# VH-VL binders against q4pir3, part 1

All scores and structures are predictions.

Target 1, 250 residues: q4pir3
Amino acid sequence: MSEAQLKTSLEALSQNLLPGNQNHCSFDFQLKEIDDSIKQVIKCALVAAEIKNNECLDMLDSGIRELLDAKQRLLLMQQSVDTLANKTSENISDFENKSLLDIYTQIFKELIQEYEEKSDYGKYGTQGEYIEFKKTIWHEQNTDGSDFPSMKTFFNVMNTEEQEADEVMVYSATFDNRCPLTLQPIVHPILSTACNHFYEKDAILSLLNPTCVCPVVGCEARLQRSLLKEDEILERRLRRAQEISNLKEA
Unless a header shows other numbers, all headers, positions and changes below count from the first letter of the chain; antibody chains aren't numbered by Kabat.
ipSAE, averaged over its two directions, is called F for ESMFold2-Fast, E for ESMFold2 and O for OpenDDE. V2 adds 0.75 times the mean of E and O to 0.25 times the DockQ between the complexes of E and O.
[cut] marks letters that were taken out.

## First folded at step 1 (VH-VL)

Design f1 (framework fv_fiztasovimab)
Fold by ESMFold2-Fast, scan of step 1:
Structure f1 (fold): chain C 250 residues (1-250), chain A 122 residues (1-122), chain B 110 residues (1-110)
Amino acid sequence: as target 1 above (250 residues)
Amino acid sequence: QVQLQQWGAGLLKPSETLSLTCAVYGGSFSGYYWGWIRQPPGKGLEWIGEISHSGSTNSNPSLKSRVTMSVDTSKNQFSLKVSSVTAADTAVYFCARGRYYGSGSYYYMDVWGKGTTVTVSS
Amino acid sequence: QSVLTQPPSASGTPGQRVSISCSGSSSNIGSNYVYWYQQLPGTAPKLLIFRNNQRPSGVPDRFSGSKSGTSASLAISGLRSEDEADYYCAAWDDSLSGYVFGTGTKVTVL
C-alpha cells in the first residue's frame, strides 16, 4: 500500500468513527485475498519442489514473505482502529478537538515500527502459513523419513531473546492421519470448510442425508456436500504421513 | 449466484420524488455496501451513493441534498429516493453491490441490477 | 458528472490490440486503485478489471489493466466483435469523498 493510498484509507475510516455512526471498515476481503494468494503460492511451491526448480522456490519464498508483510500491515491497521476506538470511548472529551486521523496515524506508526524492527525469523519463522510453506517443500524434497527441522535452521538466528518473544506462536507438533469415522488411516481425504476437520471421503458422504453433524467429539458443525472439498495439500500431507508410517513398519 | 432485482418509478413529473427499490437474492446482505449508479440517455455513468446493511450512507456531494437511501435488512432490500426531480434526472438507474474494505480505494461494484428507466417529463 | 478523462472512441479490426487511456489527478487515480467496467449495448455494466490489473473470474486474459501516476490504461488484445461496447474507468476521489467514473470510450470493431 502506498502512503497516498494509506492516507485515503485513513480518511475514509475517520469518517466512519464519528459518534452516531457504526464502523463498517473491514479488511476481511483483503485478508481473504491474501490468504487465498498464500495458499496458491504453497500449491505452486509443491509443484516447484516436485520438479526441483530451486529458482522458482526462491521467488515463491520472496512472494509469500511479501504477502505476509501485507497481511500483517492490514492486521495492524485493524488493531490501530480498535486501539483508537477504545481510547476514544474511555475519554471522549480528550479527543473532541483532535484529528482522529492524526491519532490513528501515530498509533499505526508505533505498531508498524515494532513489526519492521523484527528479524526475518521474527516476522516469518513463527507464522503458521510460512511454516506450512516450508514444511510442504521439505516433505516433497525429503522422502527418506527425515523429520522436519526447526524453523531456525532456515534463518541465521543469534538472539535468544527473539525466540522467547515469538514462543507464543505454536505450530501443530503432531499430525493425526486417522479418520474419526473409520479409525483407519485416511486414503481419500475430504476437508470440512465449516470446522476444518477431515475424513475418509466415502465414510462421511455415506452419513449425509442430506446433512449430518461433524463426527469429531465436541464439534457441532453441520455438514453438507457443498462444505466438503478435496484439498491437494492435505492429500499430499496424508500421503507423506502414510509413507513414513509404512517405512517404520517395514 | 447473487442477483439484484429492481423496481419502482417509471414516469415522473417535475418536482415529484423518484423512488426505487432493489432486492438481493442468492447471497449475503451483510458485509457489503449497496449502491446506486445512473446513466442519462447517451451519456456516461454517475455514482449516486451507497448504503451499508446497517444504514450508514455516503452519497455524491452534488446530489446529497436530494438523495435519501434506506435499507430493510429483514427483506434484504435497499431503496433510493430523489426529491424535487427535473428533466436532468432522466436516466437508467442501476443498483449494485459495492465492496468496501477499510478504504474508498477498495470500493467497486461487482454485481449490478439490470437497470430501471426513469423519465421525467411534463 | 464524470471526472476521469477517456477518449470518446477507439476502433480496431478483429485480432488487433486496442488501448484505452484514462486520465485523472492525484486525488483519484494518483492515490487510489483503478477499476474498469464493460457495458455491452442495452445491458448493465460488468466489472472487467479491479484494483488496477486484476481480472474477475470469467474475464479472459485478453483484457489487461495498468496504472502509472495519475493515468491508467485498459488493453484489449486479440480484439473480437463481441468486445464492441462502452468501457469506463473508475476510482475513488479523495477530494470528493466519492466514487467517480471516466467519460467512457466506445470501442467499435470494424
Scores: ipSAE 0.000, ipTM 0.374, lowest interface PAE 20.8, mean pLDDT 77

Design f10 (framework fv_fiztasovimab)
Fold by ESMFold2-Fast, scan of step 1:
Structure f10 (fold): chain C 250 residues (1-250), chain A 124 residues (1-124), chain B 110 residues (1-110)
Amino acid sequence: as target 1 above (250 residues)
Amino acid sequence: QVQLQQWGAGLLKPSETLSLTCAVYGGSFSGYYWGWIRQPPGKGLEWIGEIYHSGSTNSNPSLKSRVTMSVDTSKNQFSLKVSSVTAADTAVYFCARGTYYYDSSGYPYYMDVWGKGTTVTVSS
Amino acid sequence: QSVLTQPPSASGTPGQRVSISCSGSSSNIGSNYVYWYQQLPGTAPKLLIFRNNQRPSGVPDRFSGSKSGTSASLAISGLRSEDEADYYCAAWDDSLSGWVFGTGTKVTVL
């Protein structure tokens, strides 16, 4: 393979795996399918929690972990291709007379091994989707005003994990039912798919001209109408938070 | 803030070859389809074709025998040629960017940025 | 060549709702997303609606799209004088391996 042929082949591979390719089998397509499946698992978990089906909840927990593993595997495949492309771009001659597939396989194996050596907490406990899954179940099972605990309570976490900080990076904040714009309890919620912050619908829509920056302190996400969605899980969570707030006031 | 600047011969005689070029500014050329759409005076829009930055093309079946598209990635330009022109080829020609939106259902590219148009008149 | 059928014209007075239909087949609208373009007099078309019902940044919320089977529609609520334009639907056609546009609808604000 000449240097020109190698460059052309790597560029073609990169284009097929990056957003903007011309087929339906891109990494982005596969990641979206996994993300949609995760959302469906969370919706099923809400129903299972309502009817107190613990066997189903255990199966859904296993399922969401498998989906997160699959998602990470795809991301590491993409990272492996990027790593290969960067190495060959810097030192193309170092890879002459070597199998690119063998080099890719070695990079991927090293990255996958690193992931597989993480604790369950390291793999799942810091993932937004898994946190949402656990919060959804918790709030359905605990209607008495109990706050959602630290994610570490769902895992047997000791100081054995060197890949994790000794400080808990996941802060279990009380679910706030107040709109950052109106400072009043949210009546009609709308969720940003860009940053997962939520607002009173009319208030955020009034701020769009035609875009705006997320009003939550420290958030730099640029918002537009197409990124704002109504969400049933959020609606139920806000209703529950309002009920808990009313109980604490009484 | 991607901008498309287009140019080419505006006046042609029947049987000549139409040649138009579109240049991309303010954004990446790679990873997009680049397309051509025309509009005859007082008529609707007709898709001519599109070319991926790699050179792969899709063309309107009614025009494909006369249409040639090319890309020059070093200049961030793409071009359209239409051979054997007739009065029926008189139109405003637009270039456009086919942007990718992640999509699990159907064709993922759609035209989001358009050039201002080039008027082409075919007369004897 | 357009294979998507639109009414040639639609009209309304300021503040009214106008709807524009777009009819296709299973190979285009039936299997792919619908897009809508607005063309003001003397200008290039502008993307108004993408993926059946989504709005790009800068498009007012009074524009909405919908799709059912092999047909789609664009609705303009609170019609304003600046909405006077030609509107085109578009969809990828699997059988042609290409884009097809609607016949176009001229919206007049009376």
Scores: ipSAE 0.000, ipTM 0.374, lowest interface PAE 21.0, mean pLDDT 77

Design f2 (framework fv_fiztasovimab)
Fold by ESMFold2-Fast, scan of step 1:
Formats: C-alpha cells, structure tokens, sequence
Structure f2 (fold): chain C 250 residues (1-250), chain A 123 residues (1-123), chain B 110 residues (1-110)
C-alpha cells in the first residue's frame, strides 16, 4: 500500500478505538464493565470482612487482581495503537512495506512483557482500586484506632516510610475543588483512573498529544484518553464543595 | 496506636478569636481528614468542620464565615480559629480523625478523638 | 445545630434491654450510613457502632444497631452500670454537605 493509504488506515483504526465510542466493541465499554466488576468485588469484600470469612477474602483478592490485569491489558492495547499511530505519523515511509498487524503485535508484546515483569506490588500495590479494596477490608477488621499500614505490608516489602503517596492522593481529591492546570474551581471534572487525580476536562485533554504526565506535583503517572473518565460521585462531591465555597463569599 | 493531643486558650472575652491546636502522635497524618467538634455545657455535639493533609477544608455552613482551619504538616498538627466569639461559643472543643472513602458518599465517621479543651467566653 | 432527633433519656435496670431511636430525613439517614457514639461522663465520645450495625474492636456484642428508612436505633441488651452515658447517632447530610449529630440520649441505669 501507499504511504497515504497506510496513514489513512491508521487514523481510521485510532478513531474506531476512541474511548468515547458507544459501540459494544469499544475500549470504553469494556473498561466500564471491568470497573463495575471491581466495584462489586469491593462490596463483596466488605461483607466477607464483616463476617470474617478469610477464605472468601482470599478468593476476592485473586479476583480483583485478575480484573486489574484484564484492565491493564486493554489499556496497553490502546497505548499500542497510539504508539503505532505516532511512529507512522513521524516516518511514514519507514512503514510502507510492513504489516500493520505485525508492527502492532510487536509493540503490544513489548508493553505487556514490561507489565508482566513487574512485582505483585508494582502491578497492584500502587493501583487506586486495589488500595481501596485493602483499605476497606482493613478498617472493617481494625476499628480500634489503628492506622492503615503501608501497602508494602501486604506484599512482604519493608517500608521505612510511614506514608504512601497513593493514600494521600485519594483523600486530597475529595475536597480540593481547584484544577492543578487552571488553578480555578473545576466546572467539568474528569478523573484519572491511573492515579485518582482529577482535572478540568478541557484543560487536561488539551495537554494530551496523545499522552502527558499527570500535572499534580509528585505524580509520575502517564495519562492518555482511555485513562480519563467522568465520575458521577466525584461530580456530586465537587458541586457540593463549590456551593459551600461560594456561600463563604456571599 | 494513634493519639491526639490538643491545647489552646481556655478563657476569652467577646469579640476575640478562639485558637486551638491538635497534634497527631503514633500514626500517619496523611490519608485522613482532621476534624473539630464542639459541645456546649449540657448540650449535644456539633460538627464544626474538617481539613485534609493537603489543607482542603469543609465546614458547617452555619459557622463557615467565622471558622478558619489550617495544617502544619512539618509538625503533624492542625488548628482551628473561630473569630468574633460570643457566649454562644462557650463549649468543650474536640479534635478527631475522620475516615472517608472518596467514591462512597455518606461513608464518614470519626474513630479517634482528642480529650477536649474547655473554652469559656465571658466578660 | 443537630438535625437528628433522639429521645432525651432512657432508663433500665441491670440485665434489661434498652432501645434508643434516632429519626432523620431522606438527605441524611435515608441515603447514608448511621454511626453511634458513646460519651461516658467527663470523657470524649467513643465510636460505638459504624455503618448502621457494625461494632468496632472492643465493643461488646450487647450493643447493636439497625436502620430502616429515615430512622435508626441502638439496642443495649444486658444493661450494666458501666453503660450509663450519653449516646449520639450521626450521619452525613447530603443537603448540608456536612456531618450531623443527634440530639443525644442520656441512659440511666437504675
């Protein structure tokens, strides 16, 4: 095929896999199904912790890890498409005589190998969903004023630090109604599923080309369209925080 | 085991500013909300507000115009100021650790409390 | 000011069961978890029940909570002299974007 045909095909593929697509086969639909399943696992874990069913908790722990692996696989597939599109955009002639499927497959293979080589702590210990899962179970079982331990405790990793960045990030998000990019109160929130930080939608989307590093100080999460989601609970919390803030000025 | 130690001026005259401080020992300061609750003599509990480790605040709307909360992360301390005090501000003031989960509205409670500071406003 | 209504007092003799009601609205108890705090004379409040009906470590099983609609209740079975205290229900209020307490109930052990 010609360079123009290759470029057109890659642009069409990227458009068809866009997170905003409502089709059954879209990545956005698949990610929502996984996120809903994760929420259900956390609800089940709450009940299992209440009745002290350790066998059930062990099964749920395995289940949420499998769901997180599936989620990451989908995100890496999206990243592979974005990477392919970027490479061909820069040097289209280098790809004129190559199979798009073969190039995609190689990119995806490299990314998935990188993920699979991570320790269990690296895969799950820094994920907001898994932290919420563990924290929910901990506070159900430890209501005596005990502090939630470092996530590294659950992976047999020694940690001399008392504090974890991801724990701070979760609580910071709830009542801080200012966007790190605009420095203004957020009107249309969008939540990062990678790091649980939130932003003014248009501001963060304008920063993507096609990826960026999270603008929150100290956060090293790499963001792309597929990791940014509208969240109904976050939207309600920010609306209430903004109403309270506005009343102070009146 | 986490414990909270609180202190501040106990006797105030009307129109002065109430200032109280709470220090966190034996646990992490980050990842929690830090709150203030008061109890007038012979009356019930009233939630004043809360502040996160990052300094984000939420307070009781009826008190918001007079209330300022702050954190000192270097000392693991948080503070409450109430301006323009009157006799109605006479109460025992408690600091507390608040637990909330970001994605679950209505999941909020206080599991560790300071012992209280008696504040009397009189002239 | 508190928005959850409790009876001002309740009493019983040792061994009896005492129940304390807590009445709210759809914006607080109706849509959110209920919590109960015990305040012994001269002390700070202590978390007694969380998430409607769960007990923290160290709280005897004689204490139980329940919630139905916009109301909640705390039950103390096998009442003991050590249970003489003030009891407060509490919940997040969506309309106020804040935490609200009940008016409080003084439990006397006769």
Amino acid sequence: as target 1 above (250 residues)
Amino acid sequence: QVQLQQWGAGLLKPSETLSLTCAVYGGSFSGYYWGWIRQPPGKGLEWIGEISHSGSTNSNPSLKSRVTMSVDTSKNQFSLKVSSVTAADTAVYFCARGLSYDFWSGYYYMDVWGKGTTVTVSS
Amino acid sequence: QSVLTQPPSASGTPGQRVSISCSGSSSNIGSNYVYWYQQLPGTAPKLLIFRNNQRPSGVPDRFSGSKSGTSASLAISGLRSEDEADYYCAAWDDSLSGYVFGTGTKVTVL
Scores: ipSAE 0.000, ipTM 0.438, lowest interface PAE 12.1, mean pLDDT 79

Design f3 (framework fv_fiztasovimab)
Fold by ESMFold2-Fast, scan of step 1:
Structure f3 (fold): chain C 250 residues (1-250), chain A 120 residues (1-120), chain B 110 residues (1-110)
Amino acid sequence: as target 1 above (250 residues)
Amino acid sequence: QVQLQQWGAGLLKPSETLSLTCAVYGGSFSGYYWGWIRQPPGKGLEWIGEISHSGSTNSNPSLKSRVTMSVDTSKNQFSLKVSSVTAADTAVYFCARVGYSSSWYYMDVWGKGTTVTVSS
Amino acid sequence: QSVLTQPPSASGTPGQRVSISCSGSSSNIGSNYVYWYQQLPGTAPKLLIFRNNQRPSGVPDRFSGSKSGTSASLAISGLRSEDEADYYCAAWDDSLSGYVFGTGTKVTVL
């Protein structure tokens, strides 16, 4: 095709695929299916933990990791497209007579290789869904009030600096029903699907304009309304924590 | 292309308040985060903090008690104030545009810098 | 502290390859993307590498980044005199809820 047609097509690609476009998410349906599957795995883990079925828990752990890998692959595909669109928009002439598919493939190859080379802790230890999975199992199996250990404990991390970072990053060693914004017990919980932190609904929503950073210390997650959801397991755990608190005060 | 222009007081006495302003030209001010980085003579870069177009701030814990950032959306400007300055605040101060999400954080457009000297 | 550690200097002759290391911890490099900034004498820093290994438009392919565990590396192939500059790695630090820079590396072309 002509140079003018190429420029028009590349400009359209750049504009349509930039993060500012609200119809940008090319894998929305697939990502939702994976998120729903992860939630089901966590619900199954609660039951498996209750009946102390360690074989089932091991299979569920493998399953959630596989789902998180699939989710990350889709996100990296989307990021590769965004990167290509941004590069093309900035310097269209650099991409004349070059295969856009080859450029995309190289971007994606580098990103997926980087992800695949991460340690298991790097892949899963900081993922909100995996943290919720591990916490759900821990609290069901440790009803005596024992503290949830650092996530790195589950991955056998031996580096001293990493152990110190874990200690700084640990939220509460016991299940805490207080909102980080109000410092009061949560009445109407809402959960961040990006970082698995939870807040008083009205408090966090008042911070959105239209986005905000998670108020929990050490959390870099960017929050927007679509990432804030009600969660049955969180509601159950908050109810349980309040029952225990009330019983001790009685 | 987006360009950042900086200005402010270059020479201060200890205990005074440092005040710097950064103006955004050639691009949208809304929808981005705007940050400050400093560099003492012969030393490395130190992140000071950032402000959204709506006025939400995040800053370096070591500086948080002395740092105030503000935004003027009508002028596409943002400002930094550092109170109770000492010789340790002598540095070149840069303003920058901040890209931010759950997965990335970086400065892609930088101002040219403003030299600030604190001396008695 | 959580500042990223780099060698203070690196050198090479024209045409050679130089590598600059950047060491961090699990709360920064281990969990987040790494960025590299080039600062020519008397100028503001310029974004050289983003998201570990990606190049902004206008940055030649002689510059490449990599990350492994809690460490990152910047490689400059076909070193040129105009590459004499200070290079800084950087990453978000989860434990500080803030952005951290490396100690910086001065590259000289012999």
Scores: ipSAE 0.000, ipTM 0.370, lowest interface PAE 21.2, mean pLDDT 76

Design f4 (framework fv_fiztasovimab)
Fold by ESMFold2-Fast, scan of step 1:
Structure f4 (fold): chain C 250 residues (1-250), chain A 121 residues (1-121), chain B 110 residues (1-110)
Amino acid sequence: as target 1 above (250 residues)
Amino acid sequence: QVQLQQWGAGLLKPSETLSLTCAVYGGSFSGYYWGWIRQPPGKGLEWIGEISHSGSTNSNPSLKSRVTMSVDTSKNQFSLKVSSVTAADTAVYFCARGIAAAGYYYYMDVWGKGTTVTVSS
Amino acid sequence: QSVLTQPPSASGTPGQRVSISCSGSSSNIGSNYVYWYQQLPGTAPKLLIFRNNQRPSGVPDRFSGSKSGTSASLAISGLRSEDEADYYCAAWDDSLSGYVFGTGTKVTVL
């Protein structure tokens, strides 16, 4: 095979892997199956909490963590493919004599190592599905009107960076009452349980088909309808922020 | 390790504009409020105001008409201007990192060393 | 406007327990978290207690905070000479849409 033939083959490969291509490699089916499995785990958790079966709840907790690990692995594989496609599109000549599989493997290895080095809190404590799982169990077991505690309560958080990141996320969620998508003050808020960002409900829902990446700058969280919740606490905070803003303008 | 370095004019005459700048090192500028607190000689702490990394401001109502805050995200810096200064503006001025969610919680976890500002004729 | 009221001074001997009160209203302490700052002579304030009773990394457990209604308290057990400082409570004030500090308490170690 000639250098020209190799270059043409690499160009065709990068074109086929571009994000806008309909034949692009994706894990949409696998991600949907994992998301459906997570929903079933949460439904089972509600029943197990109601009958106070703590052994079943422990097994379900392990199960949902494994499903979230599997989901993240698929997302990192997709990211690795997208990164490879962008690199080969950018500098095709730099890759004409290199193994694409070896380059992919190195990219994936770096990304998965980064994820695996995270604490349990870092992996699960900020994930919308896991928060919903814990919240569902809490409310069934605490019918006295007690508020759902901080997710850090379910983990031994000893890391200052994790504590700082969590507080920054709370700050981001409630301080600015403006939708990142519409750039207008939020009237009907909806909260992402995956990244703790909030949006105008209709605007974010219009972006789902059936998923999208969080529109907030620097956020890489994948959103789907099940991760978007109307949050009573967020609504109170935004109402309060709007009242404070209106008072300052008066 | 996050640290704040501040600078600005220390000696002013009445009616002049106070200008102070604070630079953020060793940490993320985004996702925090950046605030100013002052302390007149022998007196307590007075909150001046805060600015988000996006430029949204909130300030003490008693100072609002004279206070302007700005942010330069490219340099990880934020600034305070106080117009029409009087002897009552003589104080040590501190910049600080605010961790806040409106109505949820607010506190300053990292403080600059302070800049002494004296207003005299 | 509302202000958080503290005693102007407090004193103790080494090893003693000292308590500092902070009184506010429904718009500040009554509805929001309380914070405490320590200011050693000639230095910038340092966060000592956050969210009513939590300690940042590096703050000894002999410092503790509490909140009840519209009032808060800072307790310093096992008082040491290095605790001689000014202490300020603080809270967000809903009516002012701003952060308010207490009048400050000078702790003297005799």
Scores: ipSAE 0.000, ipTM 0.375, lowest interface PAE 21.3, mean pLDDT 76

Design f5 (framework fv_fiztasovimab)
Fold by ESMFold2-Fast, scan of step 1:
Structure f5 (fold): chain C 250 residues (1-250), chain A 121 residues (1-121), chain B 110 residues (1-110)
Amino acid sequence: as target 1 above (250 residues)
Amino acid sequence: QVQLQQWGAGLLKPSETLSLTCAVYGGSFSGYYWGWIRQPPGKGLEWIGEISHSGSTNSNPSLKSRVTMSVDTSKNQFSLKVSSVTAADTAVYFCARGFTMVRGAYYMDVWGKGTTVTVSS
Amino acid sequence: QSVLTQPPSASGTPGQRVSISCSGSSSNIGSNYVYWYQQLPGTAPKLLIFRNNQRPSGVPDRFSGSKSGTSASLAISGLRSEDEADYYCAAWDDSLSGYVFGTGTKVTVL
């Protein structure tokens, strides 16, 4: 939605919240339009998968995500109105000389920020419509009776494990802490800002003369010392992952 | 690949309730529709209905009043009950994995071996 | 009602081509994909053709499907004795909001 459309909607909601009016604004029409659009995207995905048009499938994936974001925005607007109504009824004195629009805007801002801070998996990976979209494509491309894989396989899932105050993160279900050059677990990581791959520091530095191509298969990034940075969070993550791996193997 | 194992009552008298169970092995229970199909002796296949992992059902209108389907997600099982049986319910009953994508793209790709049910007095 | 109609039987000798028709209406075959199932004697049905003309992994090239208007056809080329089975077409029916099967065709290899 635009800022002007949001202001108009909020003014209408404020009118409905006034004493003597118990009717609530409904987004049923807008939600139905989004749901109908999602169904059309899924139908297009079936055709695109059948003809193996990967560019079209990528565009449809982006489109369905945008539709799901729009749907969630409308649902959070409804939740914000309900939250405003509840707060007003509980502590009416706390809202003396305050704009309902300002209070609503703050509630909505907090809720939408929570949503926007979610990972892609958190936003889309658990949504029935997106799951149906991915299943439709999967079954068109996989006809051997194999099972539909975990939704996590379609995302770079951040897997966190908390011990004490520290968190351990893994970018995939099978975290690979091995250096592509040494094939050994990384002890001193260094991160490429050009391609986001990481290596054993001394190993990659020994390849620079003064530049080299990223050693990760399929990566064509040209590396030089200025593009390689130490990352303290990555170092802690790798160290913790190695410790857990060693305990599991024992 | 997934495998479906089915079991239940084989011999029934008229007016009794048919009860069959199907268990899913080697694959995910979640994300598919689980269905029942029957075949009377010497006749063709008849779709009975389907149930999702979440418990939403859709069934053949001609059987809807007598059919109850349920899921037990903790055991990866689904079940069929047909009440008030008659000789017309004598058939081999199959469970199957179904995929409903969009309207017009439904099919069953994995089938159980079948359970013979005979209704006689 | 919205049941798909097939010939009750078809026959051929080894090596011949056999074709099985499946006739429906606008609410089923006319609007939706057609599927074919093979049922060998004493066994459960097996998916043979999906989405009109696609073959699952493991199904030989001699099996093919087609669809035109409200009708569909299954062709078996190079007929073999092990193809002796019952064959069923199937489709979703919009008017019933459910899945419908054809009346079935028994293929006999002479």
Scores: ipSAE 0.000, ipTM 0.412, lowest interface PAE 14.9, mean pLDDT 78

Design f6 (framework fv_fiztasovimab)
Fold by ESMFold2-Fast, scan of step 1:
Structure f6 (fold): chain C 250 residues (1-250), chain A 119 residues (1-119), chain B 110 residues (1-110)
Amino acid sequence: as target 1 above (250 residues)
Amino acid sequence: QVQLQQWGAGLLKPSETLSLTCAVYGGSFSGYYWGWIRQPPGKGLEWIGEISHSGSTNSNPSLKSRVTMSVDTSKNQFSLKVSSVTAADTAVYFCARDLGYSYGYMDVWGKGTTVTVSS
Amino acid sequence: QSVLTQPPSASGTPGQRVSISCSGSSSNIGSNYVYWYQQLPGTAPKLLIFRNNQRPSGVPDRFSGSKSGTSASLAISGLRSEDEADYYCAAWDDSLSGYVFGTGTKVTVL
């Protein structure tokens, strides 16, 4: 493939995968199916916890982890294409004698390996869906008003520096429910599928014209309405987190 | 066992603000969500919204701009205000206990307050 | 965005079985638990069935619930005159971020 053909192919691929293009993302259906399955697992976990079926809870825990792995794989595939487009624009000479598929495959392998090498806590302990899954089970089994323990208690965490970094992430997810734009507690969350940041719906939509850069410090993700999804589990999680916070202060 | 007692102004004119209060007896106020449901004469049930004992609210999108809910934890009471009422707001209003947001249900109900909006 | 659809009426004689359907969409019944409420004339609704098929303490076992896909049903076996009431299904709706109720079914005991 010539350099001109490579540039044209990568630009076409980039345009097809850019948010707000007339062509829909090929993974939107798969991501929705995974999200719907995660929601169903959490609902099943509530029932299993209520009837104290620990065998079922263990199977559901395994299942939600597999669904989260599948979701991450799809997101990393999208990221791999974006990375390929950017690398080609910056260092075209490095790709003169390679196929686009080979370059993509190497980028994807490097990203997925990074994810797969994370501890179970690093993979699942900081994910909103898994935290909600664990909180749902814990609150059903502990009706005495006791606080939900740190996610680290469900995992064997070995590295102290990694423990502190993960704790900051969990703390932000649990207590920092303020919108980066309004600085007020989020009432109507909307989630970015591009960067996994969330915002007050009206505030972020007001910045779109028709696109904007994620307002979270250090985030360079370009946002468009098609990448912003309402998530009822996230909304309930944020409301419950606020409830717990207010209860402790009352 | 747990009982909800509700009260408020029953006759309103268009543009006025509806105000209803519900008091919880015989059980814990904390750990639950407290909701409002209405029923127009001869019609079905419509969910208005819910509030936690700490004051966090969630409301029906069609009513959200006119609805304000509040709690008084010292009295185990919660209240509903609906602004700019019209004849369409004529209904029996019920308060209820909810065990959670998406996974909860309304297991205890107040007896209802009839609200009539007429000029 | 939609309310749950129920037949407006159902009837039976004492001892008969009566079934009430409730139809929704993927955003409500298809994704969430179904609840059933009984409203006797002139009274507040009472929880009859929770989480698709479970009965609160004090509800007779002749009342049962089921759910399949985007639809649910309430069955009343051994119908009694005291069952004459309005019955409402309900579910959380993911699109609305709130509860939706069925249109209601008036059960008449002949």
Scores: ipSAE 0.000, ipTM 0.377, lowest interface PAE 18.3, mean pLDDT 76

